VHH binders against q99177. Designs and how they scored, part 33

Target 1, 341 residues: q99177
Amino acid sequence: MKRGESQAPDAIFGQSRAFALSDSSVNPDVIEYLKSVRQEALRTNAISIKNHMNLQKRTRHKSSMYDDEDEGALKRHAISPSLIRLQRNVEIWVRWFNSVKATVLTNAYEFTGYEDETLDLLLLFLKNYLEDMPSKCTTVEKIISVLNQHSFPEKAEEKEENLQIDEEWAKNILVRLEKTKIDSVEDVKKVITEGDKHELVGYNQWFQYLINNEPQHTTFHEKITSKQLWVLIKYMSNTWIKEIHKKGRHYRRLQDWLFYILVHTPERVTAEYTSILRDLGKKCLELIQKKPVEAHENKITLPKEMAELNVEIPAAVENMTITELTVSVIAVNYGQKDLIE
Short names: E, the ipSAE of ESMFold2; O, the ipSAE of OpenDDE; V2, 0.75 times the mean of E and O plus 0.25 times the DockQ between their complexes.

## First folded at step 16 (VHH; framework vhh_7b18_3)

Design q4 (at its last look DockQ between E and O 0.32; V2 from the best seeds 0.00; counts 0 for: pae E 16.2 > 2)
Fold by ESMFold2, look of step 16:
Structure q4 (fold): chain B 341 residues (1-341), chain A 129 residues (1-129)
Amino acid sequence: as target 1 above (341 residues)
Amino acid sequence: QVQLVETGGGLVQPGGSLRLSCAASGFTFSDYYMGWARQVPGKGLEWVSYISSGGSTEYQDSVKGRFTISRDNAKSTVYLQMNSLKPEDTAVYYCARGPTFIWEDEDLIRLYEYAFDYWGQGTQVTVSS
């Protein structure tokens, strides 16, 4: 017998499936186990790969001749003009950066919530949407009961009917409400105003988001939690800073994101987080010393939001690269000055 | 939202064949690399094969020539045809979603190897007597 569209009341919104799946299609415990096994496999594979490559080198004589002795490394080792450039300019560059950071954090648009009237209309729209659903699980009934306790202004229904609110908004809010313990209308208001900071997970989703969206100050309020910021800093250190430095695909967009990540990195950080920043600084210094960038090739540009705030690049800093700014900020603002000494 | 559902596992004799299927939903399937990995008893997770969005394939040496990965973008499905099965192929096989592209920079390999972000629940393949 074929099943129609009639499903158990919870089928769409999560619970009571006969399968061992989470909402994201993978149980979190399975994900952690696979990460642990993957880490061990990578360690054993690295040892085996190295031994295998040594055997391959002996067996075949493919050209591994140094067609190019690393010309960049020799120049950096013998001359170190990039380090001298950092030492001479770090104070001016960081002072400019701190001024830009203050301007963005103070003046850039930030969504801080809805006016009380607007929030009441959104609550009423959500209540009406849930009440009109053809079938309701116990969680939806609980949310409706919470909303029924709220006192709406006398003409809210007339105003709500005149607003064009997207039903997809209500559906997305419901999904988030089902993930949250809801005991009062204040819990519902919180979900409506906070947005879904857990929407993006993993390297692929973050990379796709970054390359398709310019950075904005409000994004660090709406989409990026403090923990996710540190994940992005790790992605920068491990992968994206190299792409920026080499002018790889998407390097200008990634550069803009790095600038905003630096702006939103907390002033006070733990030793663990300081170590993450230091790793990024070391990668930046390695790149600068190994493959120095001519100042006119990769000079910093302003993201659109900063330009709209009338931020300007003064002549004293116009030839700085984002890679140079990054190590300078880490060295000065986070107590890692030995990187540039 | 994202769902990966494996089918086709089971018990088979040495030298036999199985075809695994992975039905994908909740994303634009044609944009992503897709892959198969396996958990062999007593060993860690190992990658078996992956296929690019454009159809290019790669295989672990131990299965090369015996296994074939393929995809049907119209059905949002990736397949693993396993021929000449051996007892050491006994494992739980997982379907996984990879990135939309890979960097050509060799230094990206470690991060790419961590970039499989959604995994199926797995299907048991047992090759014995």
Scores: ipSAE 0.000, ipTM 0.183, lowest interface PAE 16.2, mean pLDDT 73
Fold by OpenDDE, look of step 16:
Structure q4 (fold): chain B 341 residues (1-341), chain A 129 residues (1-129)
Amino acid sequence: as target 1 above (341 residues)
Amino acid sequence: QVQLVETGGGLVQPGGSLRLSCAASGFTFSDYYMGWARQVPGKGLEWVSYISSGGSTEYQDSVKGRFTISRDNAKSTVYLQMNSLKPEDTAVYYCARGPTFIWEDEDLIRLYEYAFDYWGQGTQVTVSS
């Protein structure tokens, strides 16, 4: 089965150019399609904007008649309460964020491999997971057999309970194991320790990865390329930020990812990348304005790794949402102050 | 590996009917939106219809009332029933895998750039007298 040459994802769309099911060459039509779709999307958005603009024009009905000299109450465009909140807190929030960013980048664990003890626990977890499977293929049985040959440390089971390993990890590892000739426990260890070099392509793959994996500092070095980072930011801007804001099913995980994305966003960025960040900021701002701040029950939470780094949430930041933080960081750190003015 | 294979295309007279099928493999079919798009040679690709994992459907205006998208999760197959076909419906029809979710206030048109990540090879539909 010829490993379908994973076409490099298109930098613009974050997707592979052509998803040929067969060894067939990239269909140029797909590229054209994507371009066309983009154009259509832009047209639709433009129409929506026009409709919104036309709605604003209609309300200027000149109520001409009554003479009363009432003083031109400078309709002080009442700054939205949400904007006021941002303006008041942006400095504190960004300062805190920058501190956290510095801490993470300086002190975060660099994965240099699993310690033997940890690896044993992972093996044990995997073993138990596989043994508990209702249906076992020959491959799974073989893996179990191999794992049974391993001498686990005493009380490993007790320690395993303390490991916050999810079944998704085991599933992912199993997929990799199935693709690998496994003859010994060392082979299994190798699969576990070897980073998944699989390049994720497209929206759905990334989404599945994000929701099934906790973000870590090392993930951004081992798994996420510079280009992919910006793809993720685009996905955040387009869809995931809404789920976060609305407290959708995966809002916590996505929130964690957004936080790490912000942490790992380069300090110096090109105009193009700034534009992408600006778009994210705008989207966040829009969401914030739609929902009163008081109703924001989505207090920021920190990923586990950050807790391990003794990162604390001060009182001044406790009520901050990730969307507010995002706007704040973009506004201040990336020179987009007009977002909060 | 994700695979999408379209079938059911062919030549039909105006007013006729065709049923396209797209057999999907390599992923959890039931979790994803599926869609159909079409492309006329020399023209851009246009979306025709999509169906959610839950069975919600949307259609392009030009095909509303004539086309019906459906899915069989047990068979990992999405269908496009095309009735009252017109010469204007002549195109290569593509099956595509969509996202696992969309927001209520969003349509797939806005998401197309990001949301659809796998495409079939297409099947030719020709409507001619």
Scores: ipSAE 0.019, ipTM 0.334, lowest interface PAE 5.9, mean pLDDT 77
ESMFold2 (binder alone), look of step 16: mean pLDDT 84; pTM 0.846

Design q5 (at its last look DockQ between E and O 0.07; V2 from the best seeds 0.00; counts 0 for: pae E 13.7 > 2, placed apart)
Fold by ESMFold2, look of step 16:
Formats: sequence, C-alpha cells, structure tokens
Structure q5 (fold): chain B 341 residues (1-341), chain A 129 residues (1-129)
Amino acid sequence: as target 1 above (341 residues)
Amino acid sequence: QVQLVETGGGLVQPGGSLRLSCAASGFTFSDYYMGWARQVPGKGLEWVSYISSGGSTEYQDSVKGRFTISRDNAKSTVYLQMNSLKPEDTAVYYCARGPTFIWEDEDLIRLYLYAFDYWGQGTQVTVSS
C-alpha cells in the first residue's frame, strides 16, 4: 500500500501534533500566522466547494475512500497484479500512442490566417458592428477611428453583406481589442489573425475552461503557451488524475484533455520538466496499485478530433485506461522506466 | 515519531552562501513532498520552496535563482542551498513535510503553508555585516 490513501496523518494527530509539539520551540507569532493561513484556506475551500457544486465545475468526494492497510513494519516484495499488467502491455500501448501522436501532429487542422480579402471583410463587419452599438466607450470610439483610416476595396460593403458573420464573433473580438493597445489598423488585424492566447490564471479558471471546452490540436498550437501546458500537467498530477481514475463528475472531459496534453508534451524536456512528468507518473502508479479499476469500465475513449482523423483503438489496447497510458508514456518516452520496473 | 531536524544555520555576510540540511525520520521519505518555510522578522511566516517526491521544485519569487532545493532519498534528507544572501533573508528557517499529492488554488503560497503537516524546530540564518 502507498501512503497516497493516507495522504496526511489523521486529523487529530496531524493538527494536534503540529501545534502542540511546536508550542515551546516555535515563536508564538509563527503559531498565530499558521492559524490565520489555515483559517483562510478552510474558508476558501468551503467557498470553492460550494461554488463548484453550484456551478457544477467538478465533483468533490468528501469521504475519500481510505484503504486501512498497515503501512510499514514489514517490507513487501510482491509485485502487484496491476504492475504486472503494466509491464506486460507498456510497449504495445506506447507504440499505439506514438502513432496517434504522429497522426494528430501531422494531420490535424491548423488555422494559419486569412486571405487579405477575407480579412478586409472581417474588418468591415467589425467596423459596422461597432458603429451600430447603442453606447460607445472611448475605447470603442478609438477603434472606430482606426478602422476609418483603412482603405476598403471597392464593393467591400456588397461582399460583406453577403457574408453571414456571427455577431458573437464581433463581441469576442471587441473583448480582446479592449485588452490590447490599438494605434493602427494593423493592431486590429493582428488581434483578428493571431490566436487568442488564454489569460486564465489559477486552478479554478483553468478547471472552468477545461470542463467547458473540448481539446483540439489548434488550441495547443495557438492558444495554450508552453508554460501553461506545464501548469496543466501539475494540475493533472495534483488533482485531476484522481478524478479521472475514480470516474468523478467531469472525468470524460478531463481524460480527453490529459490525452491531448500527452500528445503535445515535447519529446525533449529539461530535467525540471522531467521531474514534473515523473510526479504525474508516480501518482498514476499509486492510483493503479491502491485502487485497481476494472479496465472494461474505464476504457480510454478518443476525443472527437482524433476520431475524425480516423484514429482507432485496436483490440490489443481496448481495455487500457488513460491512467495506465499516462504512466506508460512517461516511463518509456521520457526515460522513467524505473517507475514500472 | 515523525522527526525533522534542521542544521546548517548561522551568521553570514551579504552575498555569502549557506546550505541548510533537514534530516527526516519516522516516515517513508521518498513518498512525500518536502519544503522550507521561514519566519522573517517583521514579515511573519512565508513559504520558501518545495520539492516533490519526483524531484520537481518550486520557489517563492524572492528567492528564485538564488536558492536551490534538493533531496537525497537514500539519506532521507532535504537541502536548501542559499546563494547571494541578502539581509532580507534573515529568518528562522523551518523544514516541513508536505503531502504525497499537492493541492493547489489561486493563493498557492497560503495553501503551500497549510499543506505542511509536520515542522522542524527551525534553524537561524542571519545575514549581516
């Protein structure tokens, strides 16, 4: 048994021991600060749980299942059936994954820009939308002024009226323009043509984004930065892999995101990034060994884009879970084979 | 039975270096995150750094590039190499045991301190000329 099921000393031991044992050896101001940090964390957790349930962003399991197996006086040398299953299958699972990764990275849609004529029509639509707004702040007036300086082709208004551009597009573009310094029409063109990088910060904003959006290759190509990818891997390691493994409320969506994160993780990574991947791999192993999940109940499924690329799950890997795939990929593709040996 | 014992504190001049050690016992060291926090006079308790069971590290912004956390699982010991020390680094430094999984939210510094369940007695680091 791993200590993962007993993630902390029992509440009385841990909480009581921390304050009681350190009272005489620790500055009283440190004790008071720890109390204030604990109270803020408890308040934040209660609010987050309530808001999560109200918004249904995720399900939290208050009574985590504990396995009370004694950790400790005897060293165990037996190889678990789950580890044997990993060792037996790792090579075929990773070989399949590598073919899927190659297919997605080679064949999936990438948005690379607009033709100049189409861009001019989008600019004209945006200008007309902004001019028709019932109230205009100074920023909107500035953007209109900038667009008025642009020379539109003859008959552009006729062509723009023939296009069925969604007003929702214009609203989204305006939001991005308000966050950007706009001095010329080229700045507006850049906002329209450049991918909208996500300004999401922190766990709750990312969780909300992931549960409401399916992953796509173009999202990773255009909208998720390299630093954000590693933040998502840390969130997977810390929280989401447990929710996936236990089939929590959003497990299917989080599984799809994990699959795409693995596909878009670079082949060559620094030692720091390798350690982040190793953390995820160790947590996957702990989950697999502590609470084996029947694979037929938790079989990996393909995200929609992969299915549209005619990626198929062959019979030899049909019963693999994403948790098993994740540790297998980390072990083989990132040089962490000691995890499964 | 869980014990964390810090050593390596002392007096050092600005720009100097110091290495703290924390010997751990009473638990399976390799399964746990380990971290450092400090009690800075006038600023209260703040987290400094943590290292995961797999060796991944994080640092408070004020020490990035100057401090390096590391671990030796065979010796059940975590280290903090402190370079380019400044008077503001003067503090009592505490070794602390984290979870087997780290939980995060938008206030990561506050949650990292909360996630530590066992603390050492502390070691004094004084940076002055």
Scores: ipSAE 0.000, ipTM 0.225, lowest interface PAE 13.7, mean pLDDT 72
Fold by OpenDDE, look of step 16:
Structure q5 (fold): chain B 341 residues (1-341), chain A 129 residues (1-129)
Amino acid sequence: as target 1 above (341 residues)
Amino acid sequence: QVQLVETGGGLVQPGGSLRLSCAASGFTFSDYYMGWARQVPGKGLEWVSYISSGGSTEYQDSVKGRFTISRDNAKSTVYLQMNSLKPEDTAVYYCARGPTFIWEDEDLIRLYLYAFDYWGQGTQVTVSS
């Protein structure tokens, strides 16, 4: 079975088949189906939101004619407390967000490569990781052998302990190393320093990447294309926002990603992209209305990188949720004010 | 590389049974939803069933009570037991890898088949007298 050439990703979601698209056995209807299902899902969700919104509107009409003077308690269509909260705080939240956005975009670390010392620590980490593997293939052994030829600085082990490296990093690097002819430590360094040029394709790949990687400013420049950004927004809108809101297993990580996504969302967007953002906003609003924020001890947290930039959360924003922020930003920054009115 | 290979399709008489298997490789099988879809020639693809990583199952209404999806994580295989087959069940059946994400709304999961990112080549099921 010919090593299936990387199937062209679906234009929208990046789905791929387990077989090559160039294969005559490929049914193009599958891709079309996926698109249709997505569309239907979006429609259904939109309708659900509309129905929920319309149900709130329809209760206004039928005050029947009966004259009796009873003090018709103007059932003030009690604006949902959640909406009131949004209305009251939206300006403050968005102002804060914009400030943070500006700070991140101006001052965030741009990866210009690893310093030699850092690279040595990464090599050491990798070496240790590989040595600790219970089962080593010939490739891994070779890599270990190569790494053993490297002279590590004195006290590198002590410094390595302070290095916050995710094991997933090592796994990913190993995958790349396995695909590369490694004859020297320089080859390993090259693999480490060379950005993962692998384009993530599909929902699951992106999800795995997000949950296993801390979002950074540089990630959005090096790894996430403009098109991919919008794919991520769609994924957020469709599924991940719910995980965030309900404090699922990966809610913190996803929240961090959502924050960065918002930060890196262009200020000027087309009508099409605005629509996508609007959908995200609506989903957030729906979640907020369904489960009041007070019930959600899901206060906003800042990604690590932002903390390093001395970004502070003022008291006025301390109780804000990422979903509230999201809808606020979309409402104000992208002219979707009707979401909060 | 992610691979999904369907087997078990064939010709069966109405009322008969088939068991489809989908052997998965190239990923941590136990972490993912798995599903089956089918396509009748000249018609659109339709979902048939899915199973979560935790073993929760859902079926299309047309196959409820007749089909059973199951998985063996040790073998990285998802199964579709099809009983009481009808001519209307004639289709190419596809295995698909779903997300690792846990949705609360099962109804929405049905609509999120777009989240399935890998598909097998399919296996033909023909129900005919």
Scores: ipSAE 0.028, ipTM 0.275, lowest interface PAE 5.6, mean pLDDT 77
ESMFold2 (binder alone), look of step 16: mean pLDDT 85; pTM 0.865

## First folded at step 18 (VHH; framework vhh_7b18_3)

Design t1 (at its last look DockQ between E and O 0.01; V2 from the best seeds 0.00; counts 0 for: pae E 16.0 > 2, grease 24.6 > 24.2, SAP .689 > .668, placed apart)
Fold by OpenDDE, look of step 18:
Parts: structure tokens; sequence; C-alpha cells
Structure t1 (fold): chain B 341 residues (1-341), chain A 129 residues (1-129)
């Protein structure tokens, strides 16, 4: 049983290899991909070094760029190493993403509403919360009165402890209840089930919401309208993607949100929406080209909920950045291939 | 196929003016930055001016205040108005397609100095008394 030699972190990727490339259990395609990525990384570094070195030497050899008389539009393929990387990996990345998307959308608990039992527990939690309030307005008293008329199942209190409900939820529900005429328990149930339609209005509100909340599949159904989704994409395009790329203070959270946004972006979109996505893709591409982020510095992370869905980042995509993924998805899934050509 | 065709070059006296035009085809013109570069015989290609897809402009220091880059998206054409021409401006001028819209960050513009992917055949500009 040969003791798994602690593979030294790959100097190129700055991470320990999860598996040995020589491991026969590893998919050959993955191995080839990893080799390709490594080669690309080496090339990119070599080019970077060469460009740094050639910036010193290119004071001299400026002459020969124009000698090849070939008549056609001098495709000075100054294809940025970053573009080359995208071109080589886009299919793999998008395939993976699509798989994840499918998993999320199929397994994602269509919040078809709370089961009656769960709803009862939520009602009980709410009731207890309201009863424990030090000061009760007339509205709260009314709500309590209504809730007291509800027959709770036996041992509901015991089950409530298992329901990870936080006070913040109750506070939010209360705000909604205060805005709604409550005459019956059914009204309360309705408020609980209709989701917090409080339309976050404006950039600042959305930003605060994103940074303070983990993205969840249910959030996109409960809180984010189709229109709002596109607003968020615009915000991503205009501001947040820069923060992500620069590893700003909230870059991880924003990255997670971007990932879910991509997951929940409709497959078929109008020309108008395509334009918005294209803009996002362009900005991502610009960022990548301006300041290539080494894969080890800003590797893609998955939202917490994805782990619960047993979604994993395979070795083949572990060095991918969210920015690169975004461009790739837009290019392939939304017919914007020219972004990466 | 991407095509860039420069026109407007010629012989001009010092202090004179020329307007270069570059007609672009084969791509969505409005999505791309455009630029001008020039090459003096025996010297390397030097960047002259850049205009982003959004209309942000940048100039080489040597031409600032004298040259103006503009674009007409409807005509898929980029222009270089050259005023107060000097003998030192004598070169073959090339139109080039740049990358997609760049944030008006000075650092980005510098990065894109080398990010042109298509070039025209060039037009000769000669400034001589």
Amino acid sequence: as target 1 above (341 residues)
Amino acid sequence: QVQLVETGGGLVQPGGSLRLSCAASGFTFSDYAMGWARQVPGKGLEWVSYISSGGSTEYQDSVKGRFTISRDNAKSTVYLQMNSLKPEDTAVYYCARGPYFIWSDEDLIRAYEYAFDYWGQGTQVTVSS
C-alpha cells in the first residue's frame, strides 16, 4: 500500500494536485485537459516573461514585423494568452457548467410551497417570536390572536427545534404581515408562502442584499423576478464584475451570486437581453485581457448550496475563474462566439 | 472576412492637414475599438490613437492636440484628423481593429496598445516642404 506521496503543490497552479496524473483511475480526458492547461500556463508565463524580456530587447528588433508581404489583412493574431486559454477550455467549462445548471434546476427544490407540517412549524415559530416581543403593537396582537386560533399539531414544539429558523426570518415576515390585512391564519400562511416580494429597489439595496446573503436557488424564485435578474446582470456588468476580478472585499460572495445568476439565466433570451449578456461578456473579457488573473489567485468557488447538491468542481475546471466562465457561457450558450474568437 | 481599408494619405507641407479614413467591413464595427498606428521606414510600428467602442479616445503624446480620432458607426468608418503636421509625422499609417469596449481606464488603454488584431494595408503620409 504505497503511502500516497504528498504531491508538492504544482508550482504552476499553486495547488496540490488532487490526484496524480499517472493515476489509472483518472479519466484520460481529464489528464489531457490538465496537461493542456499546464502547457498553456507555461506558455502564458513564457510569453509574459518573453514579453518582459522582449520589452527590453524589442528596442532593437522592431524591424521584422512587416516583412512578410502576404497581401491579406495582416491578422496580427496578437491573440492574448487569455483568449487562447478561453478558446481551448471553453467547451470543457461550458459543458461542466451546463451539467451543474441541469443539476440545480432539476434537483432544486421547486419551492412549491411549504408542506403543511412545515408551515405549521413556521407559524409556531412566528407565534412564539411575537409572543416574546417586549412591546406589541395592535397589529402584532392581532396576529398573535389569529395564530392562537390555529390548532398546532402535537409535538410541534419539539420539531420546531429542528427547523433552523432564525429571528431574522420572523422579523422579515412581521414586516410583511404589518403591511397586510390579517384576518385569519390563512392570511398569515399566504404571507409566509408568497415570499418577500419586497422589491429591492436600487443598486445600493441590491448590493447590500447580495453581500449579506448567500445565494440560494430558492431566492431566485422567491425574491428575484425576471426583470430583477436582468438588473442584477447589469449591475454585475457595470460594477460588481470588477470587484470580483480585483478580489475586492466581497468578491467571493459576489462570485457566488454571479454563478447562480448564470445558472438562472434563461436559455432563450430576446435580442435585448442578449445584448445585456454580451456586454457582460465583453467586460469580462476586457478584465481578463487587462489583468490576467492567475488561476491560483482567483479560482472559481461554488455557492454553499451547491455542495448540498453534491456539485463539485472537477480538476479540469478548478483553475477556471468566474470571469472566464462567464465569458465562456455567454459565448457558447447564447451564441456570442465572436467574444472568444 | 475582416477588412480595413485606409484612405486619405498623401503629400502635405509642414503645418498642413490631412484626414485619414478607414473603412471597415466583415464585423460588427460598433462593438470594437479602433485605432491608428504608424510606421516610419526602418522603425517599428508606433501607436498613434485609439477610440473605444464607446467613443473614448486616447492619443500618443507626440500627436496630442494635433490629431483627432473619431468614428462613424453607421458608416463603419474611423477617421484620423491630422492637423499641424510635421516632417516627423511622415510614415505609413495603419488602421487597426482593437478589442471590445474598454473602460476608460488609462491602464486599459495602455494594455490595448498591443491588442489590435486586424490591420489595414496602410496609407502613406508624407510631410515635406
Scores: ipSAE 0.000, ipTM 0.221, lowest interface PAE 15.5, mean pLDDT 76
Fold by ESMFold2, look of step 18:
Structure t1 (fold): chain B 341 residues (1-341), chain A 129 residues (1-129)
Amino acid sequence: as target 1 above (341 residues)
Amino acid sequence: QVQLVETGGGLVQPGGSLRLSCAASGFTFSDYAMGWARQVPGKGLEWVSYISSGGSTEYQDSVKGRFTISRDNAKSTVYLQMNSLKPEDTAVYYCARGPYFIWSDEDLIRAYEYAFDYWGQGTQVTVSS
């Protein structure tokens, strides 16, 4: 972090510098108020529970801000039509989802690493790039010395001379090598073979990434860590699932991301992670009960990669929404069946 | 550069009305909750009203039914309509940007739901004879 243990992340970009409590140009009373709220949040577990309860109160207050009479009614003495629809279809929907998940995880492209010959070519290219640099810092000299200890077959040297060389790749690798302690050629190989993990922090950085990028299997394999997956699930529960349900500006892209998040959610999860999934499921159920689906609204569509794998939407599934799929998957695959009972 | 500029303050007699405006710039206005706070003479700073990015509103009990917060996303402006003003409403009123929900494997950001990250310079509202 930018400041000691008590420093909180920047709300916009995960930085603590957007508004400093020590800024002398800021009204001192504002600074005092922010310090008191921050101190209570960081020093007392009870204040966190109070803020949790106030969030629930605001949710109930929001539901009274517009005329709910025009939305679907829930009869006092009858089982909700949305629940009946879920109960009748959950097995078919989840079975279809599980087949899609198996198809994506089995058949979608995976980068499994370089063959030894290809790795030797990449190492040789990197060595030649670094040796040709006009000015070399101590780190670059160390990396060159490490690469000089690696024995390249004559076959690799001949193939490298015939290759098209991508300087941008080498520049990116050098940046990563400068951040790593390099003592052997195996350390260099490790840097080359690891994917580019995202270092995104905060809602806005993730939102911008998601709306500008289509989800793919390789994204979850190479670029999104398991910890980051759970951050995305929380953002879905708190914000994005509502945008999907009401057809907000980016709802199709967010729908595709939710589909892939469900596909890549681990089968075995801790109790804390199960609670995160349950919160998402409860939010989905709330949304479908408040505004029950009409024919053809918000029906699920296939992300581009799934369509290219010849995944099809059968007639029994064609009118399911992603919101309905999400609660169904959580209920059946993660042992939360009371959500739909 | 985030900027919040309040206008509409002034002197008004008890029972009168004022409408405060806060012009926002330097950020995507529609993505943020906004709020009003006031500094009453001889007392500390207290919150007055909030409006979420989705339009949900919340009010301090002492102003409920008399004050109305609203927003116009096309003009990047938040408003506070103040009716039936009382002498105890005399204060410097500040426009403030509410925290955006931000989260990175920790629940720390939920503790900021009542914290503001940017404030205006304030506008004086005086209710007296």
Scores: ipSAE 0.000, ipTM 0.209, lowest interface PAE 16.0, mean pLDDT 70
ESMFold2 (binder alone), look of step 18: mean pLDDT 81; pTM 0.818

Design t2 (at its last look DockQ between E and O 0.01; V2 from the best seeds 0.00; counts 0 for: pae E 18.8 > 2, placed apart)
Fold by OpenDDE, look of step 18:
Structure t2 (fold): chain B 341 residues (1-341), chain A 129 residues (1-129)
Amino acid sequence: as target 1 above (341 residues)
Amino acid sequence: QVQLVETGGGLVQPGGSLRLSCAASGFTFSDYYMGWARQVPGKGLEWVSYISSGGSTEYQDSVKGRFTISRDNAKSTVYLQMNSLKPEDTAVYYCARGPYTIWSDEDLIRAYEYAFDYWGQGTQVTVSS
């Protein structure tokens, strides 16, 4: 009767062990990593407890009257708890990130086009979306007319329900269709398959694009130029990172984009670009220090595509925020360690 | 097409007043931040003031208490009332469309030119005795 080792939640990480450390199927490197993280967590907790105990002992010292001693005591800039957290976890977080980055860059799906069946489902979805619009312009009517000429496969409607297509996709496609002469279903297919070659210009256009589209690896190759990437980083630094940090309306989507932006940021950058990254790091640090976000309130999430790559958030990283990750990556990968020092 | 047309610039004596207007078209005016920036020849663009879709206003320190930004959504127009003008206020003043989304007001001023996506042609303001 092999006593089923009660998968007691790890008290340190609050999560049920997804796998037994003794499981032979588990990569030994992963086990070692987890052990190291656990050890570090224990050390951190021990230090915290020790500091709490030492603070209680110092309060009993006697009110001796001695007046004038020189307040020049170097206000030991009490390192903010948030900074301490960064210092303690930065290596683990960056290591994980680099692993993810490597996985994405190596295994990311290269879009080679839609299968005919998938394309038909997309067309059907689009058709239904357009037909359900409360107000239709002449262009929309024309598109609907063209789509009605297409012969959809049998039971396509049933399959469509299984396709995770959102209305945002349809909206984006419609914008493109409106800019294109559509005379046939083939034209519509072409618009769907060729991607959006339109160069986005300006803050508002980029913002709308980000909030209405999930970030994908292919997007960074097909749509986002090197120059545009840095524009996006600037936008993140100046405005969007605050929205993320305060959990604004679009914070999740923006967070996902930020994650991919970090993934696709070149390893080697010029001094100019380093400066831009440094600014982003500083902003992140400022936000963290000014208004710490509790880990449970704004845990890091991964873009949907990464799930397909079997990328997971380990327990050691679960409580990390995207803001913390950002500053960590900038500090370590781009030689800006002084940010966390 | 988005269009911004500034009016109201001119020559004024120190201590005088001007009211700039910017007529906007081609977009839902009420949904956007609007702002004013100025540029002195040979110098960089500096933000002067902006107003949110909700009517929150922010000003550069140098113009606080003297300038007032306002908007009329019904007329799709943003205004800059400039009082107690100084020679240092001499510049080309530009109207600009800001972000669609609600951002913290402090962040827009710091975001500089790239936070705004459309600009007018500018109107010259000259303060000279």
Scores: ipSAE 0.017, ipTM 0.313, lowest interface PAE 7.0, mean pLDDT 78
Fold by ESMFold2, look of step 18:
Parts: sequence; C-alpha cells; structure tokens
Structure t2 (fold): chain B 341 residues (1-341), chain A 129 residues (1-129)
Amino acid sequence: as target 1 above (341 residues)
Amino acid sequence: QVQLVETGGGLVQPGGSLRLSCAASGFTFSDYYMGWARQVPGKGLEWVSYISSGGSTEYQDSVKGRFTISRDNAKSTVYLQMNSLKPEDTAVYYCARGPYTIWSDEDLIRAYEYAFDYWGQGTQVTVSS
C-alpha cells in the first residue's frame, strides 16, 4: 500500500478544461459529463452576471434630471443579491426539502396505539418518576399504590432509548391523572393512551405550546387539526417569521416548527389557502431582502426527529436559512414562482 | 459573520488610476468566486468583474483592458486595479462574494443557479476634474 497514491474524491478538482480533456488517467465519460455541466453553468452564470446583478435593498440616490425615467429603469433592472441567490438555489433546496418531507411522512413515528410492552414500559417509567419526586401529595401516593399492584414484564433497556421518554412526559401525564378519578391501573392506562383533551385556543396558548414543545410528526396527526395548521401559518406570517429571521429569543424552536409546518402542509390547497401561503412567502422575501444572508451564522438545522431519521444536510444546501427555504417551497411547490422572479 | 469591506475609493482625474481593495472575513475565502459590481448614478447595478477561486478572470466589455481583478487568498483580499479611468466609471463599487468552487460534482450540480450572495457596503469612485 502506498500513501502517495491514495484515491481522493474530486480528482478533477481545479483542472483546466483543455488539460482535463487530455488527461488519460481520468475517465473520459466523467470528463464529458463535467464539461457539459460546466459549459451550461458558465453560460447561465455569465449571462446572469453580465446582464442583471442583484443588490441588497438600499436607499438609492436620486441625482438625475430624468428622475422618473431613471427610477423606472433602475427598479426594472435592479435585482437584490438575496433574490439572485434564491433564483439560483431554489430548485436544489426544494428538491432536498421534498426528499426530507417524504422521509418524515413515511418513516416518522405515528401513534397507532401502544403495544402492551410499550405501555408497560411507560407505566414503569411513570411509577419510577413519581416515586422519585421530592414531595408527594395524597393523589401521587394513590397513583403509586395503584401502579404497585401492576405486574411488570422484564425491562428492555434498548427499546426505552428509542421511545425517548423523559420527565416532561411524566409531568404532563401527572397533570392529566390529577384531573381523573384513579382507582386501578386501567384508569392510568386510559389516561396514557388517550390524547391530551385540552384544546389550545388563541395566539398566546399556541405560542407557549410551541416554545415549550419540540415538533413531532405525530403531533400533526393527533393534536393539530387541519384548521389549526392554517392558523399557525398565519401566526408565522404575521409574527414568528420575523422573530426567526432576526434570531429572537425562541428562534431555534420556532424554526423547527416552521420546518414541520411546511412538511405537513397539504400538496393540494384551495385558492384561499394558497393566498395564506403567498402572504408568508412575501413576508419571507421582505425579510431576506432587508438583511443579507449570513448562512454561516443562521443556517438551517435539523429538528431532533429528523436527525434521528438519518436526514442529512448536503453541502449544496448547508448555508440555507429556514426563511429562504420557506419562500422557495412556497414558490415552487405551490405555484408562486413570481415571488422569486 | 460574513463581512466584505471595500477601501481605496476616491476622486481621480480622467485617465488616472485607482486600486480598490476588499477585505473578506467570516468564510473560507479561497473556496469562493469573488467579484465587483457598481451602481452608476441614475442607472441600475451592473457587474464589473469576477475572479474564480483558481484565479481565472472575467470582465464586462466596457472595462476590459482597463481594469484588472486579482486576489490574495493568504490575505483574504480581492483587488480591482482601475486604469485609464473615464467619467463613466463614476459609481459606488461593491465587492461581492460569488459562487462556491464549481469543480466538485455537488458544486457543479448547483452551478446552474450561481448568484452573488453577500455584498459590501460600497466605496465611492468619482472620476472628474
């Protein structure tokens, strides 16, 4: 084995066009493919760069006796750098998004009822959490007594990691248990297997829910109705997208929720719903044009569930922001391409 | 944070010369195309020149032969040498970051969508007596 002869990916990196054509050590089919892609890219980029260049929205100086003519011509020819970036990347970004959407919709956990083994593990976790509480009211002591009567099967350590149970789940179950008459383990099982009966109403309740909870695919099947999804999209457009873009206090959590809202937005929508999406897209475009893309500082990150599904961010999209993705998805997947043209 | 800071603008007589510099920070400078664009008073933004990560250069026809773009990857700096300046060259000149290197398969797939994504705040060049 010789170290100086290691095969590196991208062996054609930096090669001149003429030199690469004469290099007998490179596969000629690879050379022809890259030559055709490079020539198409140079043609497109050279025309776009030479003819129309985008600039960040900036106050323009009026200094000509032809102000009306100059203003009209300037507005017609000026395209912001952020808009050019969108135009150049939109298809790659949306293609990646569509693959992520497919992965989440086909592979993420959907609640279909608990297997008896899983339910027993949840009961055991709840029992251990309650027993470990620093102080216990009489209601908690009753629940522990009921759980002590249950016969638990052998614990499977590996499966508990995949369930991702934590103390927050147990706290939420306890709140619901305190509202219910608990006489047997069946009553506890009923509370666990039934969804949260509390309806979220209005902006403040939804905001508190989003900032305190990670988005999950099953939430969009169990808790968020179709009507509520569109209410959340309106809240995004009116308020939360601005907080995301300026990296406000909860921007990472709201960013994750926006990603999942986009994933769960139906492919077929009415004109009314298309208008709601368009408003969000317009707001995203306004924000992008006000402030340059700082992709290294506010690049998109994967929500926890997506990372667990082995979704990866390829190099071609690594510097995209959620705001850029949002307008890209709306433009391409919902027929609003004029937003980015 | 990506920053592009232009310097070297000023007032010069027709036929004179200026050298613009653009100090870049916040990214791997050597991996990107770099370019210059200008905003001519009363007209839209137009590109001037760009330089590849490997040093290949392109110029708008109106400046070819008079302007020279160059880069120093060790200093993360791109330059625009402007000779034989004309009153029509009066503009605010912007440094801009261009596309990522186009030589890898992943980069070439993206190359159809090339665009400048970051711009400096500009430096004024005025050519007059």
Scores: ipSAE 0.000, ipTM 0.117, lowest interface PAE 18.8, mean pLDDT 71
ESMFold2 (binder alone), look of step 18: mean pLDDT 80; pTM 0.811

